# Ledger of designs, part 98: VH-VL binders against q0atu2

Target 1, 119 residues: q0atu2
Amino acid sequence: MLDKKARIRTSREYRNVFEKGKRLSGRFLIIYYVENALDNNRFGFITNKKIGMAVIRNRIKRQLRAIVREYQGQVKNKHDIVLVARAGIGKSSFEGMEKDYIAIMKKAGLFARNANKID
Key: E = the ipSAE of ESMFold2; O = the ipSAE of OpenDDE; V2 = 0.75 times the mean of E and O plus 0.25 times the DockQ between their complexes.

## First folded at step 6 (VH-VL)

Design g21 (framework fv_recibokibart; at its last look DockQ between E and O 0.73; V2 from the best seeds 0.78)
Fold by ESMFold2, look of step 7:
Structure g21 (fold): chain C 119 residues (1-119), chain A 123 residues (1-123), chain B 108 residues (1-108)
Amino acid sequence: as target 1 above (119 residues)
Amino acid sequence: QVQLVQSGAEVKKPGASVKVSCKASGYTFDEYWMHWAKQAPGQGLEWIGEINPDSGDTNYAQKFQGRVTMTRDTSISTAYMELSRLRSDDTAVYYCARDTGSLEYPSGHFDYWGQGTLVTVSS
Amino acid sequence: QIVLTQSPGTLSLSPGERATLSCRASQSVSYSYLHWYQQKPGQAPRLWIYDASSRATGIPDRFSGSGSGTDFTLTISRLEPEDFATYYCQQYESDPWTFGQGTKLEIK
């Protein structure tokens, strides 16, 4: 799971991303993001009751955290990023959420190029 | 109608712990930040910390770090604040208060407050 | 942390008078992060003014807030008997979210 330093944890931090960040929509997710003053990234997750009952919302949050953790090494540093689950996400597969996340992160330009890949 | 109902007054000895509850009704509990504040007798307000009831993430004022634990049980729409290693200057009314805004866009001001819980620490 | 200093500590006035309550911050506070509460003895605080100048629901228009940067003011144009209470400013600029020590508005 994501380390505490890699999580958006305070109300003001969420407000800052939502108020001043850029937003980009995918099929199942909306991402808000803004540069921070740290040497690392921080991630936040928003689900609301529109996506389903509490057990469903908790499953979605766990799945999104797992996806973010898997790809966090590819994300450009110094960003606060909030993932907002769209209402229809409860009907998606894990693989569908993962594909959507990859697509919107690439579209936002938040994935770093792999400069260390050796041919 | 939004209501925050807190647990009753407590009398504790120095070194003990206290756990205050705050039961929410009239709104979706896990969609708003919850805050806790302290008011010593005849004194002003002091912010203790906040909890995201959805994630369980907390943020405490440094003065209380290491002694305060804030938790919640979303199944009963209840927030908790536990203060350990009590001392006489912890005697105060403790309030829970709801952030007016949403989890993602908190307003930073508090539109609904609990009635307060008096905690008395005496030897 | 941002310290909010309210002045005066106690303000003694009569109904019908104008009251001016000051809140000075140790660092600049954006107007959208400065708020005011009213509290009467034995009661919880009540949100009164938010975003420096916006009245909370049901607050009479004799109350107005103003200011920016480090200096903020709550003005009551014509005091009513129910206005005698303690008023607190609060900031949301940076954690911890602090309150001023309060101004007690009492009847002369």
Scores: ipSAE 0.724, ipTM 0.878, lowest interface PAE 0.9, mean pLDDT 91
Fold by ESMFold2-Fast, scan of step 6:
Structure g21 (fold): chain C 119 residues (1-119), chain A 123 residues (1-123), chain B 108 residues (1-108)
Amino acid sequence: as target 1 above (119 residues)
Amino acid sequence: QVQLVQSGAEVKKPGASVKVSCKASGYTFDEYWMHWAKQAPGQGLEWIGEINPDSGDTNYAQKFQGRVTMTRDTSISTAYMELSRLRSDDTAVYYCARDTGSLEYPSGHFDYWGQGTLVTVSS
Amino acid sequence: QIVLTQSPGTLSLSPGERATLSCRASQSVSYSYLHWYQQKPGQAPRLWIYDASSRATGIPDRFSGSGSGTDFTLTISRLEPEDFATYYCQQYESDPWTFGQGTKLEIK
């Protein structure tokens, strides 16, 4: 699980990201993002969109958290980011989701240069 | 149509734990935030915390932090609130309540409430 | 945390009279984040007014909400017997979300 400090936890903060944030769509993911007033990045996840059976949705949740954790060192500081899974994500591979995440984060200007993967 | 049905009354000893359930029906369970509130005998309402049933992320009032745990089981559309290290002042009716808005745009007001679960803590 | 203070604590009136219930916040609360609930003995609360002034589904037009900043009011223009209950205000401005202590509306 991603560290609790790196999670968006309150209902009001989800509303803030969707109300004031920018939106960028990828193949399997949509991100909503806004600059925060904190020292760190925070991530939220919405995977309740009908992607498939519970087994598939649970796999997607786990894999998205793993991808975000793996690349958290590359994300420019001071952002709240919510990842929303698109319907087609259930057909993706882990590598496919990872590539989509990297592409969308780069397009949003949220990836910093020379950041390393976290093991 | 939309219903939140809570587990029955419980009597506990000081120091024990209690786990209250809230079974949702008539809507898509993981599309709405769920809240929990406490009402001591003859007193007003007190917010305990909230859970995003899709992600499992929780946010608790500081007063209950360290003693309360909120979980859910999406396969049976049920939310849970567990309160540990019970004290006599935990005697209260506990309510679950659904946020009126969506996960993306919660409203912060609660359109449907469970019937309440009386928890009595006595020695 | 934002403390909501309701006044009066108990309001004793007769059917047909006008009721004015106050909710004062210790800090400013945005219009969209103040809500009111009605609760009768032995029952769960019921959403009554949301976003300071919007009536929830099925709530009679004799009920109105108003206010901004720190001062909010729930008004009942002409009391009916079924209106005697406890009313709670609630804020969603600042975590933790809080309720007022309630105003009990009782028959004189």
Scores: ipSAE 0.769, ipTM 0.889, lowest interface PAE 0.7, mean pLDDT 91
Fold by OpenDDE, look of step 7:
Structure g21 (fold): chain C 119 residues (1-119), chain A 123 residues (1-123), chain B 108 residues (1-108)
Amino acid sequence: as target 1 above (119 residues)
Amino acid sequence: QVQLVQSGAEVKKPGASVKVSCKASGYTFDEYWMHWAKQAPGQGLEWIGEINPDSGDTNYAQKFQGRVTMTRDTSISTAYMELSRLRSDDTAVYYCARDTGSLEYPSGHFDYWGQGTLVTVSS
Amino acid sequence: QIVLTQSPGTLSLSPGERATLSCRASQSVSYSYLHWYQQKPGQAPRLWIYDASSRATGIPDRFSGSGSGTDFTLTISRLEPEDFATYYCQQYESDPWTFGQGTKLEIK
C-alpha cells in the first residue's frame, strides 16, 4: 500500500479532485487530477461493482496500486490523482492496464520530462 | 430497502473499550462512505468520523483521534466503531449513517441512519 | 472548523402557524454542503432538506429550505402536529463535519 502521505484519504479530498480537477478517460481507467498545495503527490482509487465480483475488484485494486507505485517517482509533484476503474478492466491483463495508465498519464502531461520507465 | 442495523446497547466501566457494529443492506456496501455520529443525552449531534469501505481509509474528528478506530468487513457489509479508554462523557447514543454520495461523488449528507446504539459508561 | 449556530434554540408555535428556523455559519458554505435533519425523541435523525433547498424523498411541500453564504433558513409554511421535533443543520464545506446545536420546535 502507498504511504499514508501519498494517499487521498477523506471524502472531502476526493470531492475536491472531482470538482476542481481535470478528467481523462482511457480504455480501462478514468483519471481525475488537480494540483495540490503539498510537496508530494496523493493517489486515490475507486472501484465499484461494475468491475465485477469482490475477488475481481480486489485484484484490480492491487494491480492499480502496483502500477502507481512503479511509476510514482516519475510523476510530476504536487498533484492529487484519482484512478477510477472502468467496467472492462476486469477482463484486462496487467500489461494492458499498465499501458492504459501510461497513455493517460502522458496525455495529461503528468510525467516528468526525464522519466525513464515510460514506453 | 436500504437499512443500517446497529448492535445492541452496551454498559461499560470507565477505562474499558466498546465496539459498535453497523450492518448495511439494500445497497452496495463498499460504494458509499460510512459515517458515525455521537449524541449525548439531551444534546445535539456530533460527527465522529468517516470510513471509505472500499479502501478502509478513515478520517476522524480531532476530538476522537487516538481513541476511536473505524473498521469494516466488506464480506458481511458491516462497519465497526471502537471507542477506547471510555469515560463518563462518552455516554451517548452512537449512530452510523450512509453518505448519499458514492465514492466518486461524496454528497456531504446522510440519507440513511442506523437506529442508534446506547453506550452507557458508569463506575 | 465551521460553526453552525441555529436560532432560536426553542420555538414554541401552534399548528397552522408559520415556522422559520435559522442556521448561521461562521464562514461561507456552498449550498451543496448545507443540509437539514429532523429528529424526534427516541428516534434516529432523518434527512429532511439537502443542498440547502432540496426536499428529501417524502418530505411535504410545506417544508422549504433557502439561503446562501452564511445564512440558511428552514421554513414550514403551515405547521402540522407531526412537524414538532428538533431540527439540525449540517455542513461539510470543510473538515470536520459539523452540526448546528439544533432548534426544538415544540407545540405551544
Scores: ipSAE 0.858, ipTM 0.941, lowest interface PAE 0.6, mean pLDDT 94
ESMFold2 (binder alone), look of step 7: mean pLDDT 94; pTM 0.949

Design g22 (framework fv_recibokibart)
Fold by ESMFold2-Fast, scan of step 6:
Structure g22 (fold): chain C 119 residues (1-119), chain A 123 residues (1-123), chain B 108 residues (1-108)
Amino acid sequence: as target 1 above (119 residues)
Amino acid sequence: QVQLVQSGAEVKKPGASVKVSCKASGYDFTEYWMHWAKQAPGQGLEWIGEINPDSGDTNYAQKFQGRVTMTRDTSISTAYMELSRLRSDDTAVYYCARDTGSLEYPSGHFDYWGQGTLVTVSS
Amino acid sequence: QIVLTQSPGTLSLSPGERATLSCRASQSVSYSYLHWYQQKPGQAPRLWIYDASSRATGIPDRFSGSGSGTDFTLTISRLEPEDFATYYCQQYESDPWTFGQGTKLEIK
């Protein structure tokens, strides 16, 4: 699980990311991101009803958190990042979501060009 | 027809825990932040905390930090607020309330409220 | 935390009169983050005015909100019997979100 300090927790901070942040779309994910004034990165997650039933949405949330946690050390510091799952994500594999996450983070310039799993 | 329906009144001994439920209907439960507030007898409103029902992430007022836990069950559109280590000054009506705005653009004001749950802490 | 101080604590007036309720913040609050609620005995609060001056759905036009910075006001131009209630201001500027202590509007 992501540490409490690595999560966007307040409603106001979610609003800040969506109001002031940059947007980048991948195949299964959209990210909104903005630099913060803290010593660390924070992540937020949004899954929509259109993704599917609660069982599917809960699986997607757990898998996205696991992916974010695994690659946390490779993300450029001092960013608030919200991941929004797209409708098609419910039919993707874990590896497919992981690849999409890496690709979108690299394209956003938030990831090292040659980033690897932190493990 | 949006409704927030809370669990019934509780009487607890000092040191016990209480868990209040708030069942949402008439809207997509995971699309709006949920808040909890306290109102002691004859007193004003006090904000306790908020939860993102989609992610499960929570934010609590420092006064309640360490004693309050907010959770939700998306399969039954229900939010929960648990208060532990109860004291006599926890005697109050507890309200759940929905943020008027979306998860992405919360408004920080509350358009729908539960009916309230009276929690009495007495020896 | 931002402390909201409402005055007066109790306001005794008759139907037909004008009511002016004050809410002062311990530090600046954006107008988009100051809101008002009405609460009657035995009932949950009801959103009344949001973003300092916008009336919530169904609220009569005799109610108006104004203010900026640290000084906000709720005005009722001509009191009706159903307006006698407790009014709370609330801020969303700084975590934790806070309410004022309330102004009880009572019949003289």
Scores: ipSAE 0.679, ipTM 0.856, lowest interface PAE 0.9, mean pLDDT 90

Design g23 (framework fv_recibokibart)
Fold by ESMFold2-Fast, scan of step 6:
Structure g23 (fold): chain C 119 residues (1-119), chain A 123 residues (1-123), chain B 108 residues (1-108)
Amino acid sequence: as target 1 above (119 residues)
Amino acid sequence: QVQLVQSGAEVKKPGASVKVSCKASGYTFTEYWMHWAKQAPGQGLEWIGEINPESGDTNYAQKFQGRVTMTRDTSISTAYMELSRLRSDDTAVYYCARDTGSLEYPSGHFDYWGQGTLVTVSS
Amino acid sequence: QIVLTQSPGTLSLSPGERATLSCRASQSVSYSYLHWYQQKPGQAPRLWIYDASSRATGIPDRFSGSGSGTDFTLTISRLEPEDFATYYCQQYESDPWTFGQGTKLEIK
């Protein structure tokens, strides 16, 4: 689970990321991201009903938080980042989601090219 | 038709807790932010906080921080606001209200409101 | 927090007259984050004007909103009996979101 400080929690902050941020699409994920004025990164997660039933959406969200937490140290500081799960994510493995996350973050310039799992 | 239906009036003693419910129908509950507001008798509106019904993440006004807890149950499309350690100045009508915009792009104005729940705190 | 001050507190007018309701913010508010609600006794508030100047669905043309920065106005060009109510402005610029104290429009 991400620390409270590392989570986007307000409606206005979500709006700011979508309104002013950049968008980048992967196979299973879309990220929206913008620089913030804080000393840390903050993450938000959106799983809409196109993905499937609540039990599937809750599993996906939990797995995405775990992936983000695992790679937190590799992310360029001072960004608000929202992960939006695409409809096809429900059929993906944990490893598939992890690979997509790494690829999209590297493409966005938010990740080191050779980022590794936090041990 | 979009509706927000709140639980009935409550009478509580100082120091007690109250939990108000807001049942949504006519739309996808998890796709819109839900807000709560307070209106003391003869007074204006005061924003209490908001909840993302999809994630359960909350944001509260500082004045209510530590005394308010917002939750939701997506299986029954119901939002809850619990206010603890009640004082006489918590006597008010409490409203739930839906953000007009989507979860990803909230508008910060409220198109649908519950009918209000009167909470009376008396000794 | 941004404080919204509405003036006058009470406005006494007759049907057919023009009403001008003011909302002043303690700091700048983008027009896209200033909204107005109408409330009648015993009822929930109703969204009236959003984004400073856009009428909500079903709101008559006699209502208009304007303003930017710290000064916003709700104008009713020709009052009808059903317009007598309390009007609240609200900001979404800065957390916590706040409402003004309201302007009560009453029959003279």
Scores: ipSAE 0.617, ipTM 0.843, lowest interface PAE 1.1, mean pLDDT 91

Design g24 (framework fv_recibokibart)
Fold by ESMFold2-Fast, scan of step 6:
Structure g24 (fold): chain C 119 residues (1-119), chain A 123 residues (1-123), chain B 108 residues (1-108)
Amino acid sequence: as target 1 above (119 residues)
Amino acid sequence: QVQLVQSGAEVKKPGASVKVSCKASGYTFTEYWMHWAKQAPGQGLEWIGEINPDDSDTNYAQKFQGRVTMTRDTSISTAYMELSRLRSDDTAVYYCARDTGSLEYPSGHFDYWGQGTLVTVSS
Amino acid sequence: QIVLTQSPGTLSLSPGERATLSCRASQSVSYSYLHWYQQKPGQAPRLWIYDASSRATGIPDRFSGSGSGTDFTLTISRLEPEDFATYYCQQYESDPWTFGQGTKLEIK
């Protein structure tokens, strides 16, 4: 799971990302992202009821946090990034979500060419 | 329709803790931030903190940091606020309130409020 | 934290009169992050004006909000008996979210 300081924890910070951020859609994910004034990245996660029941949404959140943690070192520093799961994500594999995350982050210019896992 | 129903009045001794509940109905509980506020007798409103009911992340006002804990139970659409090491100046009505905006677009104003829970701290 | 100072603390007026309630912030607040609530004794607060100037659903048009930066105003053009209550401003610009101390509007 992500360290507390790597998470977006306030409603106003979510509002800031949605209001001022850029939006990019992938197959299973939408990201909203904005540069912050900190020395680190912060991530937020949203899974709404259109994805499925609570059990499915909770699984998706855990898997997305694990993916973000694995690739944390490849994300361009000083960004607040919110991941919004799309309805179809419930039918995706872990590898499918991971692939989509990497593709969308590269498209956004937030990933180095060679994204690496963090142990 | 949309309702927030809080637990009943509590009387506590100094040093005890109190846990107030707020049961939501009429909307999808996990899609709106929940806030808590304090109002001492004859005084104004004071924001205590907020919780994202979808992922349980919390944010507390500095004054209450270390004494307040906010949690939720999504299976029964209920939010909780626990205040520990109670003092006489914690005597107040405590309110839960729903953010007007969704998780994807929080508004920071509160369209629905619970009826309030009176907590009395006396020796 | 941003401190919101409301003035006057108590405003004594008669039905039919105009009321002007002030809310001053210690730091600049974007117009979209200043809100007003009405509270009557024994009741929970009720959202009244949001985003500085938008009336909440069901609020009569005699109520208007205005202002930007550090100075915000709630105006009631012609007081009705049901308008006598305490009004609180609230900011969402900077954590922690804060309320003003309230202006009590009372019958003369």
Scores: ipSAE 0.677, ipTM 0.872, lowest interface PAE 1.1, mean pLDDT 91

Design g25 (framework fv_recibokibart)
Fold by ESMFold2-Fast, scan of step 6:
Structure g25 (fold): chain C 119 residues (1-119), chain A 123 residues (1-123), chain B 108 residues (1-108)
Amino acid sequence: as target 1 above (119 residues)
Amino acid sequence: QVQLVQSGAEVKKPGASVKVSCKASGYTFTEYWMHWAKQAPGQGLEWIGEINPDYGDTNYAQKFQGRVTMTRDTSISTAYMELSRLRSDDTAVYYCARDTGSLEYPSGHFDYWGQGTLVTVSS
Amino acid sequence: QIVLTQSPGTLSLSPGERATLSCRASQSVSYSYLHWYQQKPGQAPRLWIYDASSRATGIPDRFSGSGSGTDFTLTISRLEPEDFATYYCQQYESDPWTFGQGTKLEIK
C-alpha cells in the first residue's frame, strides 16, 4: 500500500492539482499533475460512479493502488499526481490499466531516467 | 433532497471511545468531501478533519491527530468519526458536513450539515 | 494555523438598523477561501456567504460580504427579526481549516 506520506490527503491539495496542474488523458485514465514544494511524490485517486457497480469499482480501486505502488520509485520526484478513472476502465484488464498508466506517465515526462528504455 | 442524518446522543466515561455516524442521502456519496466539526457547549465551531469518501484518504487537525479516526462505508453511504481516549473537554455537539464542490474541485465551504450529535463525557 | 478573530463578540441592535461584522485573519486569506455561516440556537450552521461576497442559495440581498487580505466584513443593510443569530467566518486558505469565534447578533 502507498505510504501515507505518498498520498494527497487534503481537499485543498486536490483542488490545487486540478486548478493549476497539467492534464493528460489516456485510454482508461486521466492524470492531473503539478510540481510540489516537498521532497517526495504524492498520489491522489478518483473513481467515477459511471464506471459500474460497487464490485467493479472496488476492483479498479485496488488495481490502481497496486499499479501506482509498483511504479512509485520510477516517478520523477516532487510531483502531486491525481489519477481519475474514465468510464471505460470498468472493462479493462489489470495489464491494460498498467500499460495505460506507463504510457501516460512517460508521455507526461514523469518517469525517471532509469524507468525509460531510451535512458 | 440532500440529507445528512447523524446517530443519536451518547454518554461516555473518560477514557472510552465514541463512534458517530453520518448517513448521506439524495446525492452520490463518493463525489463530495465530508468534513467533521466540534462545538463545545456555548462555544464556537472547531474543524476536526475531512475524508475523501471515494478512496478513504483522511486529513485531521493536529489537535485531534492520534485520537480521531474517520472512515466510511460506501455500500450504505455512511461516514464515521471515532474519537478515542475521551476527556471532559470532548463534551460537545459533533457535526458532519458536505463540501459544496466536487471531489476533484472542492470548495472548502459546506452546503449541507447533519443535525449534530451530542457527546457527553461524564466525570 | 490561521486564527480568525471576529469583532465585536456580541452586537446588540434593533430591527431596521445596519449591522457590520468583522473577521480578521492572522495571515492573508484569498477571498475565494473566506466564507460565512449563520447559526441559530439548537440548529446546525447554515452556509450564508461564500468566496467572501457570494450569497448562498436563498439568502436575502440585504446581506453582503466584502474584504480581502486579512480584513473581511459581513454587512446586513437593514436588520430583520429573523437575522438575530450567531455568525461565523471560516477560512480554507491554510490547513487546518478554521472558524472565527463568532459574533452574536442580539436584540437590544
Scores: ipSAE 0.736, ipTM 0.880, lowest interface PAE 0.8, mean pLDDT 91

Design g26 (framework fv_recibokibart)
Fold by ESMFold2-Fast, scan of step 6:
Structure g26 (fold): chain C 119 residues (1-119), chain A 123 residues (1-123), chain B 108 residues (1-108)
Amino acid sequence: as target 1 above (119 residues)
Amino acid sequence: QVQLVQSGAEVKKPGASVKVSCKASGYTFTEYWMHWAKQAPGQGLEWIGEINPDSGDYNYAQKFQGRVTMTRDTSISTAYMELSRLRSDDTAVYYCARDTGSLEYPSGHFDYWGQGTLVTVSS
Amino acid sequence: QIVLTQSPGTLSLSPGERATLSCRASQSVSYSYLHWYQQKPGQAPRLWIYDASSRATGIPDRFSGSGSGTDFTLTISRLEPEDFATYYCQQYESDPWTFGQGTKLEIK
């Protein structure tokens, strides 16, 4: 249930992130990200990179949105970020996706200094 | 070969809802943005909105906000546009159309169109 | 929203003549985001010219697009009978994406 203001909704904004953004790869996720001129962060998702059947893709979509929502308060403000699922994500656990997301976001410098760590 | 096949014509009463389908074939449904447009009889084209078939995220023209809902079913490669609280000026042919570019690099022009669905709103 | 104004609304010409169709935007539009469609009665629109000047696949070279900023033009050098149709310009510069009202090209 990610807030509408926190979602990249237009096709043009997706294009902007991919054309002008930085790319960082994790184990199961790739992020593309760019600073925006807004007061908030926005997230986009591309999860159908041949990761499996519809049931698996739908699970991944739900779980990624849940992870992004849970950690949205820790993301440095004013960024558009698109998460791209890698083929292997279909075999990951929820915890595995969560850890990968946190690791990528920290490596990108997108998590605030006081972001909570997971074990 | 790429095809977009839409559901058949419908006649609705004012206040009803209509749900138009657009079945895609000949390409990977979730790799291209899908758009919807309206064309009233004898009038020009009007863009209604777009949907990312992979994520399900959508964007609607302000004029249709609150009355239009765009969804898709990836298991059958079908996009849907539902218009609620129908008025007489909703009488039109409704088209689905595929963005020429990829999800990552949409082009904003539409290479393939459905054949159109005539929706008539009358008592 | 960006309003696209096409002129003339109706253009009456004979086969063999040159046609010039105008599309004017209320705000500047990058050439990469101005496109043209052809539509015949009872048919869906067909992509004709994209990125202001690129012909879509299968479109004859008698068709050319040009323009930048707020002024765009679709030109047909020598009209053939099959060219008589309605032409729409469309912008992808600013949400919502919009179409012009169309120019109907009809036989004189």
Scores: ipSAE 0.749, ipTM 0.884, lowest interface PAE 0.7, mean pLDDT 91

